# Ledger of designs, part 18: VHH binders against Formyltetrahydrofolate deformylase 1, mitochondrial (PURU1)

Target 1, 298 residues: Formyltetrahydrofolate deformylase 1, mitochondrial (PURU1), of Arabidopsis thaliana (Mouse-ear cress) (q93yq3)
Amino acid sequence: GESLDSSVSPVLIPGVHVFHCQDAVGIVAKLSDCIAAKGGNILGYDVFVPENNNVFYSRSEFIFDPVKWPRSQVDEDFQTIAQRYGALNSVVRVPSIDPKYKIALLLSKQDHCLVEMLHKWQDGKLPVDITCVISNHERASNTHVMRFLERHGIPYHYVSTTKENKREDDILELVKDTDFLVLARYMQILSGNFLKGYGKDVINIHHGLLPSFKGGYPAKQAFDAGVKLIGATSHFVTEELDSGPIIEQMVESVSHRDNLRSFVQKSEDLEKKCLTRAIKSYCELRVLPYGTNKTVVF
Key: E = the ipSAE of ESMFold2; O = the ipSAE of OpenDDE; V2 = 0.75 times the mean of E and O plus 0.25 times the DockQ between their complexes.

## First folded at step 6 (VHH)

Design p4 (from h05 with F27S T28I Y32N; framework vhh_7yz9_2; at its last look DockQ between E and O 0.01; V2 from the best seeds 0.00; counts 0 for: pae O 15.1 > 2, unsure alone 61.7 < 65, placed apart)
Fold by OpenDDE, look of step 6:
Structure p4 (fold): chain B 298 residues (1-298), chain A 123 residues (1-123)
Amino acid sequence: as target 1 above (298 residues)
Amino acid sequence: QWQLVESGGGLVQAGGSLRLSCTASGSIFSSNAMGWYRQTAGNEREWVAFITSGGRTTYADSVKGRFTISRDNAKNTVYLQMNSLKPEDTAVYYCAARTYTVYSGSKWETDYWGQGTPVTVSS
């Protein structure tokens, strides 16, 4: 009986690793060897070493056998290297094994970003678990968006807010189990206490090009200024309004033939794309802090 | 389906006091935050005070130190003690209950409102 050597070709799965430390000789070699020693194969490697700063950034994509390199051991092995170099950041994601990031979406009246995100999410292009939608605007249950949320078991929380009461404690309770928050035109300022209490990243979409057009009416500001380019900005939220490190920006040309309405429409289109890209980049470990107010985006 | 009934409104002189009451149907009261809003003619309804099921209270800045919200769970009643009343406090006061409804796995938060009770503070 010919032993059918069922050489079941090991199923290799993809992983991502990001690393941030002080610059030193041999870091790439050590990280690469870590993967190779376990039978993994590097598919992509990106490095950033600025000239005037003694810092090292890297992002690697690799495939590996989870039987040969168990998930827990993957973390341990990279952690060992992180300790050796005093790394400020060392994170591994294995998308096929690790749970998707849990997020909550906060918005006000405008829902164009929400709609886009839900479409992308449904299509598998946004790798997140949406835990809930929170809004200070009430919506009818028979709307397309509300039906979608209901169909997919995503709760909608209408949280009425005023200038005097932003109900941040209530919101905090609703989002306590999320990995990060997304402000999709929430149009409310989150307090420092909230941010501190939440303790995780908050990503915002601003409907203008920061830092030039801050506030609630960037389209009008741009229109009045006679600009030839408008844009949208996705950034991390800090205590200072519209001032957090930028993750993504998108722009579009405008002309004298445009009016304020067309400015707003173009901006909305940019916002949808910009926010979605920013979230995707974040989930894929492409975004790292650089200094106090910048980002490295691989 | 849910009923909120306000009482206690009326005419009072500046510096005086009033106590508003709101009685809710049993199921809406037990697990929900209760609160008060007020509205003047031609203006938007503004938030005044809220109390959670656990007794946590929050106040608008305009009434802080003067108004006190409380609840009696046994009576399904929320109270608003209004002291040191000012003419600016003149409004129709509305009781509100925050509720959660589950539809096919989704949770919906909605405020239910009473009919309101008028408060007039004379100078």
Scores: ipSAE 0.000, ipTM 0.202, lowest interface PAE 15.1, mean pLDDT 89
Fold by ESMFold2, look of step 6:
Structure p4 (fold): chain B 298 residues (1-298), chain A 123 residues (1-123)
Amino acid sequence: as target 1 above (298 residues)
Amino acid sequence: QWQLVESGGGLVQAGGSLRLSCTASGSIFSSNAMGWYRQTAGNEREWVAFITSGGRTTYADSVKGRFTISRDNAKNTVYLQMNSLKPEDTAVYYCAARTYTVYSGSKWETDYWGQGTPVTVSS
């Protein structure tokens, strides 16, 4: 007996809004009223107000009718609220309308992260457009990865590097039309000049739990040392090799029952899953800056 | 990477007018609200005017009725028409866009600012 039989069934699409400002009374009420006044329905709302910091973070998920609340008006309405509160960050994404983030992938010799990202991308589980893959290692065209890239029209750029010339101006030109950069086991250190010239976020995968950018501890050496715990960390790249804010960390136990092959497989599985999850969280606007070197991850 | 370039500043008599321009990259301009800020020596930047991506405008009380912000999306340019200028309007004027980013380079957040264009209003 409810209104189900006579319901109008408009096309509703999802939207996400993130907001970061100085803390003030009534922010959630104002943001939620904005959505409700336009007939939108909130599906989820996350808020974080840290102790002893005067900041407010929120992420809302909602559905709305784009005929009643056109995409450009969504921007205008949230921009007006952002100005009112002097917001440090206010971003709307509407995945069904907005262009996907464009990324480039950088790697060196090992491709397990690249392969996982390509498979997730093909399956529609990684909401990006991959503009190109860049490596300081040449690959034979008959490998599975290279055939995959060719079939999907994704350029592969071999950029030979030395310690004297990392070819960073060439890389900058190749990635100029990207929204962020992904280091999928790129073993060259990006310079401060590269980071300033690129001017957008760079996300890396590190093979360990502690420092974000440190250097190799080869899997064979860890295996021979008898470690019981392995990990992976995905983080933002900064000029300081160890210092970028962490997005995602994963751990797994290992034991004497692992041979070298299973040990390496577990380590590689952690790295590819950790990086993929970090990129998905970033694209869904779940990752926000917090303090000098931390993140909020909703 | 900042691609906001201001122009149009200079020396003007009190009561006079100036028109500031700010040219931006297309991706920054078309998706973002744009603003004008100003700064005197030894002070923090203060907000002057704001225009949404769709053209809605707001102004600081100190400039309301004297300044007009506008945008030309075809030229990727935002303008600040400053009329009835007073000596207290003397400052370096900055064009700005704020965008979502988590971290880039050596810092936590990225705001896009121009280099500034100086305006001097003589009494």
Scores: ipSAE 0.015, ipTM 0.362, lowest interface PAE 7.6, mean pLDDT 83
ESMFold2 (binder alone), look of step 6: mean pLDDT 77; pTM 0.768

Design r1 (from m03 with Y104R; framework vhh_sonelokimab_d1; at its last look DockQ between E and O 0.73; V2 from the best seeds 0.00; counts 0 for: pae E 9.6 > 2)
Fold by OpenDDE, look of step 6:
Structure r1 (fold): chain B 298 residues (1-298), chain A 125 residues (1-125)
Amino acid sequence: as target 1 above (298 residues)
Amino acid sequence: DVQLVESGGGLVQPGGSLRLSCAASGFTFSKYGVGWFRQAPGKEREFIGAISSSGGSTYYAVSEKGRFTISRDNSKNTLYLQMNSLRPEDTAVYYCAAGLTFGRVPTSDYEMDYWGQGTLVTVSS
């Protein structure tokens, strides 16, 4: 009887690691050795070392055997390296094992970004768990969006807001179990207290190219200025309006043949793509803070 | 603060023996491979030997094999170097070093993350 040595080829699973520390000789070697020592294989490695700053950024993609390298040990090993270098950031994601990021979507009346995100989410192109949608506008239950949310068990919270009462405490309660927030044309300014209270990242889509076209009417500003390029900007939300570190920007050409309506339409199309890409980048650990007002995006 | 402190150095006659110790603090010693280096006056630093984090594996420079023995006690965060049959040419400052090598034996300077200040060993008649 030929013992069918069913050499069950170990199932390797993908992981991602991001690292930020003061620059030093041998960091890449150390990180690579950590993966290799555990039988892992690096599939991609990106490094950023600026010329005038003594900082090191890296992002690695690798595959490994979870039996040989248990998930908890992966964290421990990278944490040991983080301690060695006094790392400011060291995060590992294993998409097949780790839970998806939980997010809440905040929006106002316009829902083009929401619709796009839901579509991408359904298609598996947006790796998040949407915990809820919050809006300061009521929507009829028979709309396509509302039916979609109902079908997928995503609650829609109508939170009536006024200039005097933004109901931030109520919103905070609704989003307390999320990993980060997405403002999809929410058109409300979140207070510093809210941001502090939430204590996690908030990603916004701005319907213009920052920093040039701030405020609520960037398309009009662009149109009046006679620009030949318009765009959308996804950025982290800070206390200062439209001033957070930029994650993603997309642009499109316009001409004298365009009118304000076409500017708005083009902007909306850019917003959808820009926000979706920013969220994806964030979830894939591609976005790291750089200084006080910039990002590294791998 | 990370510290490696060598001790046990001194004057010894040719043919004598000496045991060096390296006390580690400020980091998880048991996760690091550790080793010994030496530097004689006017010469480059040379590798003597090292031991894996678990203590299960050792590696020695060819020139020192048989005379020197490296051991560690993780419960005491201490590395040892037993030196036998000492020669005048063994006169040097001896350094202990630690490297995060994930179970491997470190064999190169660049693999070491932390260094001691050294202890002087003088072999003279």
Scores: ipSAE 0.735, ipTM 0.890, lowest interface PAE 0.7, mean pLDDT 94
Fold by ESMFold2, look of step 7:
Structure r1 (fold): chain B 298 residues (1-298), chain A 125 residues (1-125)
Amino acid sequence: as target 1 above (298 residues)
Amino acid sequence: DVQLVESGGGLVQPGGSLRLSCAASGFTFSKYGVGWFRQAPGKEREFIGAISSSGGSTYYAVSEKGRFTISRDNSKNTLYLQMNSLRPEDTAVYYCAAGLTFGRVPTSDYEMDYWGQGTLVTVSS
């Protein structure tokens, strides 16, 4: 079954590899030699070695012939390099072969982030499988969002919560078959027990530029205060409120010419764009932990 | 967790033979090309030869051609050096080394990723 030189070109597919280890001489040479020795071609290669730290981060994009370099052999070859360097992280994805990440979306009343994500997903711009949507607010079945979810077979789960019972065991059961969670304006604080029980990444959107203004900061308050910049932050969730490693931040100028309606609209537009970009970066293996509470985003 | 441990060194009479072993652990031995180096007192480290990860190809430095044989047993994670017709000039510390070379035979020390601690071979009456 190999391609013939005179009649057919090989069919090439994209692959991505991320690598994180202690810094050493020759890592780039070994990684690139692995790909080249198997007939692959590197299309992009990003490296970060922090000053005065003994760590190495890289992300490569390459194309390869899956007949010549089968998917399981790709894993084995990169795992051998990972063992050589004692890698802290070594992950390969081949989007045309590998299953998409499975996610669940959690929200409360506001749905601007959910709507944006559903449309990007429908347009093929968000490479995930959405297993369900969970909310502590009931929605009428005749709304456009609910009809969209029904048409696409995405369950909507109403989980009525109180201060005394956040129903976290119920949520854990609903999301056990996911790769990560997305908080698309979920306004309940997830407990440390939930985070331990889930044991995987949780990505949030915050309506401001962290670390400033943790918690709530109503849009009318900011508008009345006369701020000149608004922002949004998408970050990993940890037990400490709004303090996890930041993935993406966005800003926009506002002025005296904005009324409350335009101010709120700009804020919501930032939030939906910021969250969507963070999720896409995560799924493309661009987000790596760095230092105590930082990220590398290639 | 990576270990390369040489053994089999010692005192040998001129004209004698000696077989060195190198036991590997802590990495996937069968993926690595492996080879032997030596260093006599006051001299630079010298490449002896190497063998591909599968064992199908070997490379020897021209100075050692014909007297030394390199082999490996991937089921035992072991590299061997058979040395024949030993001379006093062969007195040195012998090192094994492993390099990830993707099926190629390693040809130099810059390709080596792991090194043993060495075993002393003394050729003397």
Scores: ipSAE 0.011, ipTM 0.416, lowest interface PAE 9.6, mean pLDDT 88
ESMFold2, look of step 6: ipSAE 0.000; ipTM 0.126
ESMFold2 (binder alone), look of step 6: mean pLDDT 87; pTM 0.888
ESMFold2 (binder alone), look of step 7: mean pLDDT 87; pTM 0.888
OpenDDE, look of step 7: ipSAE 0.731; ipTM 0.886

Design r2 (from m03 with F102W Y104T; framework vhh_sonelokimab_d1; at its last look DockQ between E and O 0.02; V2 from the best seeds 0.00; counts 0 for: pae E 21.4 > 2, placed apart)
Fold by ESMFold2, look of step 6:
Structure r2 (fold): chain B 298 residues (1-298), chain A 125 residues (1-125)
Amino acid sequence: as target 1 above (298 residues)
Amino acid sequence: DVQLVESGGGLVQPGGSLRLSCAASGFTFSKYGVGWFRQAPGKEREFIGAISSSGGSTYYAVSEKGRFTISRDNSKNTLYLQMNSLRPEDTAVYYCAAGLTWGTVPTSDYEMDYWGQGTLVTVSS
């Protein structure tokens, strides 16, 4: 058919498509033809076909004219291809149109991850809506972090916990309208009942390179072991402590010249960067489940 | 404890329709890919189709195209199978199954973590 008359200059907007199906000949050609036929332009295209698995993963980034290719038509066109290949997953996001993910942030005493996330969020570098911050530690209202939260209308909820009462029902109520949770150094173990009741993804930051040095005090364990690399791990939370699928890991070199304090300082710097990157990757649809406990991270 | 409980099986005439349900409990249903299998007497269990954990994608065995529809409702922890245009060859025990196979819809018993006990569907005049 004939091209529509554009009465105004086209405004191109970005789109992302994630596709997961059984491997077959011609998938990339069909997906790219879909975009090209509508006048879209691919800016990036990632594919993964695991060895000895009959499965295909892809993530495409493209720009398009939403007048020529309306948002609902984008969904319909990719769904047609999804049906052709019996796709296990086919998801489109258009960040300028689609609502941002809603998150809640949980923490205990240490706030280095929270502070980094709030600043990245304020700068427009973290594409989320932060619905609230929850902590088992009360904070003075005149601290920098609390003034920041108040100024931006982000509720802070103090939920006093004990070993006998983690108050998980209270937390579930506070986070029921979120898309996922972020544990920004929340030092309480979430129960299987909490995870079942929440029913959505929970992303954690661990100060260390998992699977090594699980549990508390990982910097001391790494220091005592004489490691030459330290790091941080961001992962999905499961009922098995510190064992969920890994999203992002970051490392830094250390030497005999480092003491425990410098190990901790380096680890905290890695933690805040690692968590922020993991959340961004998740929101950009770069993190895909793979196998029983692995991820594809495009 | 983990349970998958199929229901809705029974006797139906050729050309008829039947809707099966699978109620899940004891695990985080929304994190699992789920699907349907069937086993006729004296035959191996065969894959029918599956649906992603979010419900956004479905896959069907080639032999089942157009007759069967799989859906899920994560708010009710339930998987469904709508079967239309039933034939005597569709007589079998129908099983639901769930696998935490983050990338692959399982087509074999090896890849499933949880199984239902099955519901009998008999297609006979």
Scores: ipSAE 0.000, ipTM 0.123, lowest interface PAE 21.4, mean pLDDT 84
Fold by OpenDDE, look of step 6:
Structure r2 (fold): chain B 298 residues (1-298), chain A 125 residues (1-125)
Amino acid sequence: as target 1 above (298 residues)
Amino acid sequence: DVQLVESGGGLVQPGGSLRLSCAASGFTFSKYGVGWFRQAPGKEREFIGAISSSGGSTYYAVSEKGRFTISRDNSKNTLYLQMNSLRPEDTAVYYCAAGLTWGTVPTSDYEMDYWGQGTLVTVSS
């Protein structure tokens, strides 16, 4: 009886690594060798070395055998390289093993971004774990959105806010176990204290092209200015309003035939796409800080 | 701070023996392949040999095979070079180097991440 050596072909799983350090010769070689030595194969590699700035950025996609290269060892090995180069950033994600990013969504009355995000989330196109939705607007339980949230066990927290009381402590308590926050037209300014207290990234969607159209009425500003392009901007939230590093921007052409209503509608469509893309990019480790006010987006 | 410090160099007669040591600090020595290089006056730096992180594998330059022996003690963070049957042409500054090679033996200078300051070996009658 020929023992069918069922050579179970090792199941290779995908990983992603991002790296940021001072530029040096041989960094790519070291990173590649690490993966190769463990039997991994690089599927994609992107490098950014800016001119006149001695910094190195990279993002790699690779496949590897988790039996040969245990998850904990993956972190250890890349950390060793990080130590060698004094890296400012070295992060690995293994989507099939690592937990999805936990997020909370903050919004006000407008829910077009929320609806889009939930749709994408349901379709598996937004790889996040939505822990809760927080809003300063009360919604009827019999709405499409509310039914959706209920069906999926996502709590909706109505947090009544005023100019005098933004209830930031309450919000902080609700989001303490999240990895990052998403402001989907929240229309409230988060204080520096809140941001410091939270201590993690907050991604916002702005319904205009930053930095040109700040504030609460970018569509009107654009319309009055007679622009031929409008857009949406997803960015990191900082203490300064609408000034954080930009992650994603999308634009659409407008003309003299457009009115303010069509501007708003077009903007909403852009916002949905822009925010979703930004979140996806973030979760895929495509977004890295560049200096104080920019991002590298691979 | 990462440091590699060579010791044991000096004057030796032709046919004599010398043992060099390299003391490592500031990094996880046991994860690095380590090796020896030398540079004679007016010549390019040349590879002598190296040893894998675990010590299980060694590689020597053809010219030095049989006369030189490389070993390491990871518990002491130390690399050694035993040199026998020394010749005047062995006169050089000897350098210790360490490279993150993931269990392989580093054989090229570009694979090395850290370098010592060197120790002078003079073979003269």
Scores: ipSAE 0.449, ipTM 0.763, lowest interface PAE 1.1, mean pLDDT 94
ESMFold2 (binder alone), look of step 6: mean pLDDT 84; pTM 0.856

## First folded at step 7 (VHH; framework vhh_sonelokimab_d1)

Design s1 (from r1 with T28Y; at its last look DockQ between E and O 0.75; V2 from the best seeds 0.00; counts 0 for: pae E 7.4 > 2)
Fold by ESMFold2, look of step 7:
Structure s1 (fold): chain B 298 residues (1-298), chain A 125 residues (1-125)
Amino acid sequence: as target 1 above (298 residues)
Amino acid sequence: DVQLVESGGGLVQPGGSLRLSCAASGFYFSKYGVGWFRQAPGKEREFIGAISSSGGSTYYAVSEKGRFTISRDNSKNTLYLQMNSLRPEDTAVYYCAAGLTFGRVPTSDYEMDYWGQGTLVTVSS
């Protein structure tokens, strides 16, 4: 027996673990026992076993005492289970200890997604560190968004581009120290060489319900066409345009009672919410690759 | 390739002693709690006892009354069972097993991940 200081209350912190391996008897029991044996408590647990694929996916949320179960021991214990099952993926995050993901935001002219992300970030509802904002459009220093970036020490980089020169080497240099990239209405196509050189995930927002509506509809064209449903899609970027694995989709009904103004507002609201939700899901380890072009989103 | 290989079984006279060994390979033995089971002819498998991954804690089934001692040597990836004061009722196939229990002593067969093939111990009359 160790002597305990009765004046110190345990501080419980949240952890998340994702696991992917070949399916086998007893995986859930072993994963849950790992947490329980160290005095942790599971708050949520999701499992997916696809038909006829013999694979297992899980995501657990738990709370634990980091004095009793130190951060490095958490890694070691889950890695031992990963070795036991020959896991293809085993990742732990402890948000209060682990560094936040670092991101860069790319955009062109429209800034509704950037503005929403900056507000959610300021409110502590977007769990990232924003290293910089990059745009192919120059903005006046006296605009609200530019003053916001200045106040928070977030660099804004204007990268003048042409159809013939996207300046991807300049962008690569600016984003080297990031964990993933966010296209918040960046209207230039990133080349295969850029994607290879960056070598990490890139998340985009598309105006429309992919894959059936590649290219999307401008809000005015959809309004004039009399559609009854509009949507937005957030997805991973691959070399094939608008074809990467989907992370989040959102839909809203519209009708003849929507004027052009309300139609545009609904469309922009879908895009900013969809992108923000996708980034949050990614940072919370809810998004797992599945098959050749699909995701599990817990 | 995971293996647990028991050795040291054989014929022994009542009141005698026998030391069983279990050699482990193909997994990180020092991360696993390990233990011994036995199965007499026509009976269900019976838990004997186990030892924690570090070797710092042991648990024995009440029926053994201190005749058996479990130990391990993590540098040799080996589990041992020292059996003293043997009786004809101890005649059984003895199995070693390893379970990932995160520092706790395993107490049941459902906690075991790997099993040996067994070694026969016969105590004559």
Scores: ipSAE 0.035, ipTM 0.572, lowest interface PAE 7.4, mean pLDDT 88
Fold by OpenDDE, look of step 7:
Structure s1 (fold): chain B 298 residues (1-298), chain A 125 residues (1-125)
Amino acid sequence: as target 1 above (298 residues)
Amino acid sequence: DVQLVESGGGLVQPGGSLRLSCAASGFYFSKYGVGWFRQAPGKEREFIGAISSSGGSTYYAVSEKGRFTISRDNSKNTLYLQMNSLRPEDTAVYYCAAGLTFGRVPTSDYEMDYWGQGTLVTVSS
């Protein structure tokens, strides 16, 4: 009886690595060798080395055997490389093993972005754990959104805010266990103290094409300006309003036949898509800081 | 700061033995393959041998096989080169080097990331 050596083909799982350091010879070789030495296979590799800046960015997608290359060792090996090159950033994600990013959603009265996010989340197209929804607007429990949140065990926190009291300490307590925050038309300015206190990334959707149309009425501004393109912008939140590094932008054509209402509608549609894409990109380690106010998006 | 410091060099008679040491600091020594090189006056640097990060594998140049032994102690961050049956042609500056090879034995200077300053070995009657 020939012992059918059932060579159980090792189950390979996907990983992602992002790297940022000062440019040097041999970085790609070392990173590739790290994966290869452990029996991994690179499926995708993207590199960004700007001409006038001595910096190196990379993102790799690879598959590997978690038995041959345990998750902890993956981190150690890449950390060793990070140390070798004095890396400013070195992060590995293994989606099948690592926990999803925990996020909180902050919003005001408008819920079109929330609805879209929840839909995408439900469909598995938004790989996050939504820990809670925070709003300065009270919503009836019988609304579609509220029922959805209840059904999925996502708490809704009504936090009444005023110009004088933004209740940032309360919000901070609610979001302390999150990995990053998403502002989905929150329409409030977060203070520098809040941002420092939170200490993690905050992603915002702006319903205009930055940097041109800042503030609360970008559609009106665009309409009055007679533009032929309108857009939405997802960006990191900084202390300065609508000025953080841009992650994603989407645009749509408009014409003289459009009115302010159609501008607003088109903008809302763009916002939904733009924010969702930005979050996805972030979770997939596609977004890295570049310079003082830019991003690399792989 | 990354440092590799060779020691143990000196004058030895033909047929004698010498043990070189290389003390490493400033990096994760246990993660690096390490090796020995030498350079004689007027000659190119030549590979002697290397050892994997774990110490489980060694590789020697054909010319040195049997006379030289490479070992390491990761607890002491130290690389060793035992040299036996030394010959006048072994006179050179000996260098230790470390390369991030992820368990493989480095076999080329290209693979080395860090280098020592060298120690002089003179074999003369």
Scores: ipSAE 0.750, ipTM 0.896, lowest interface PAE 0.7, mean pLDDT 94
ESMFold2 (binder alone), look of step 7: mean pLDDT 87; pTM 0.889

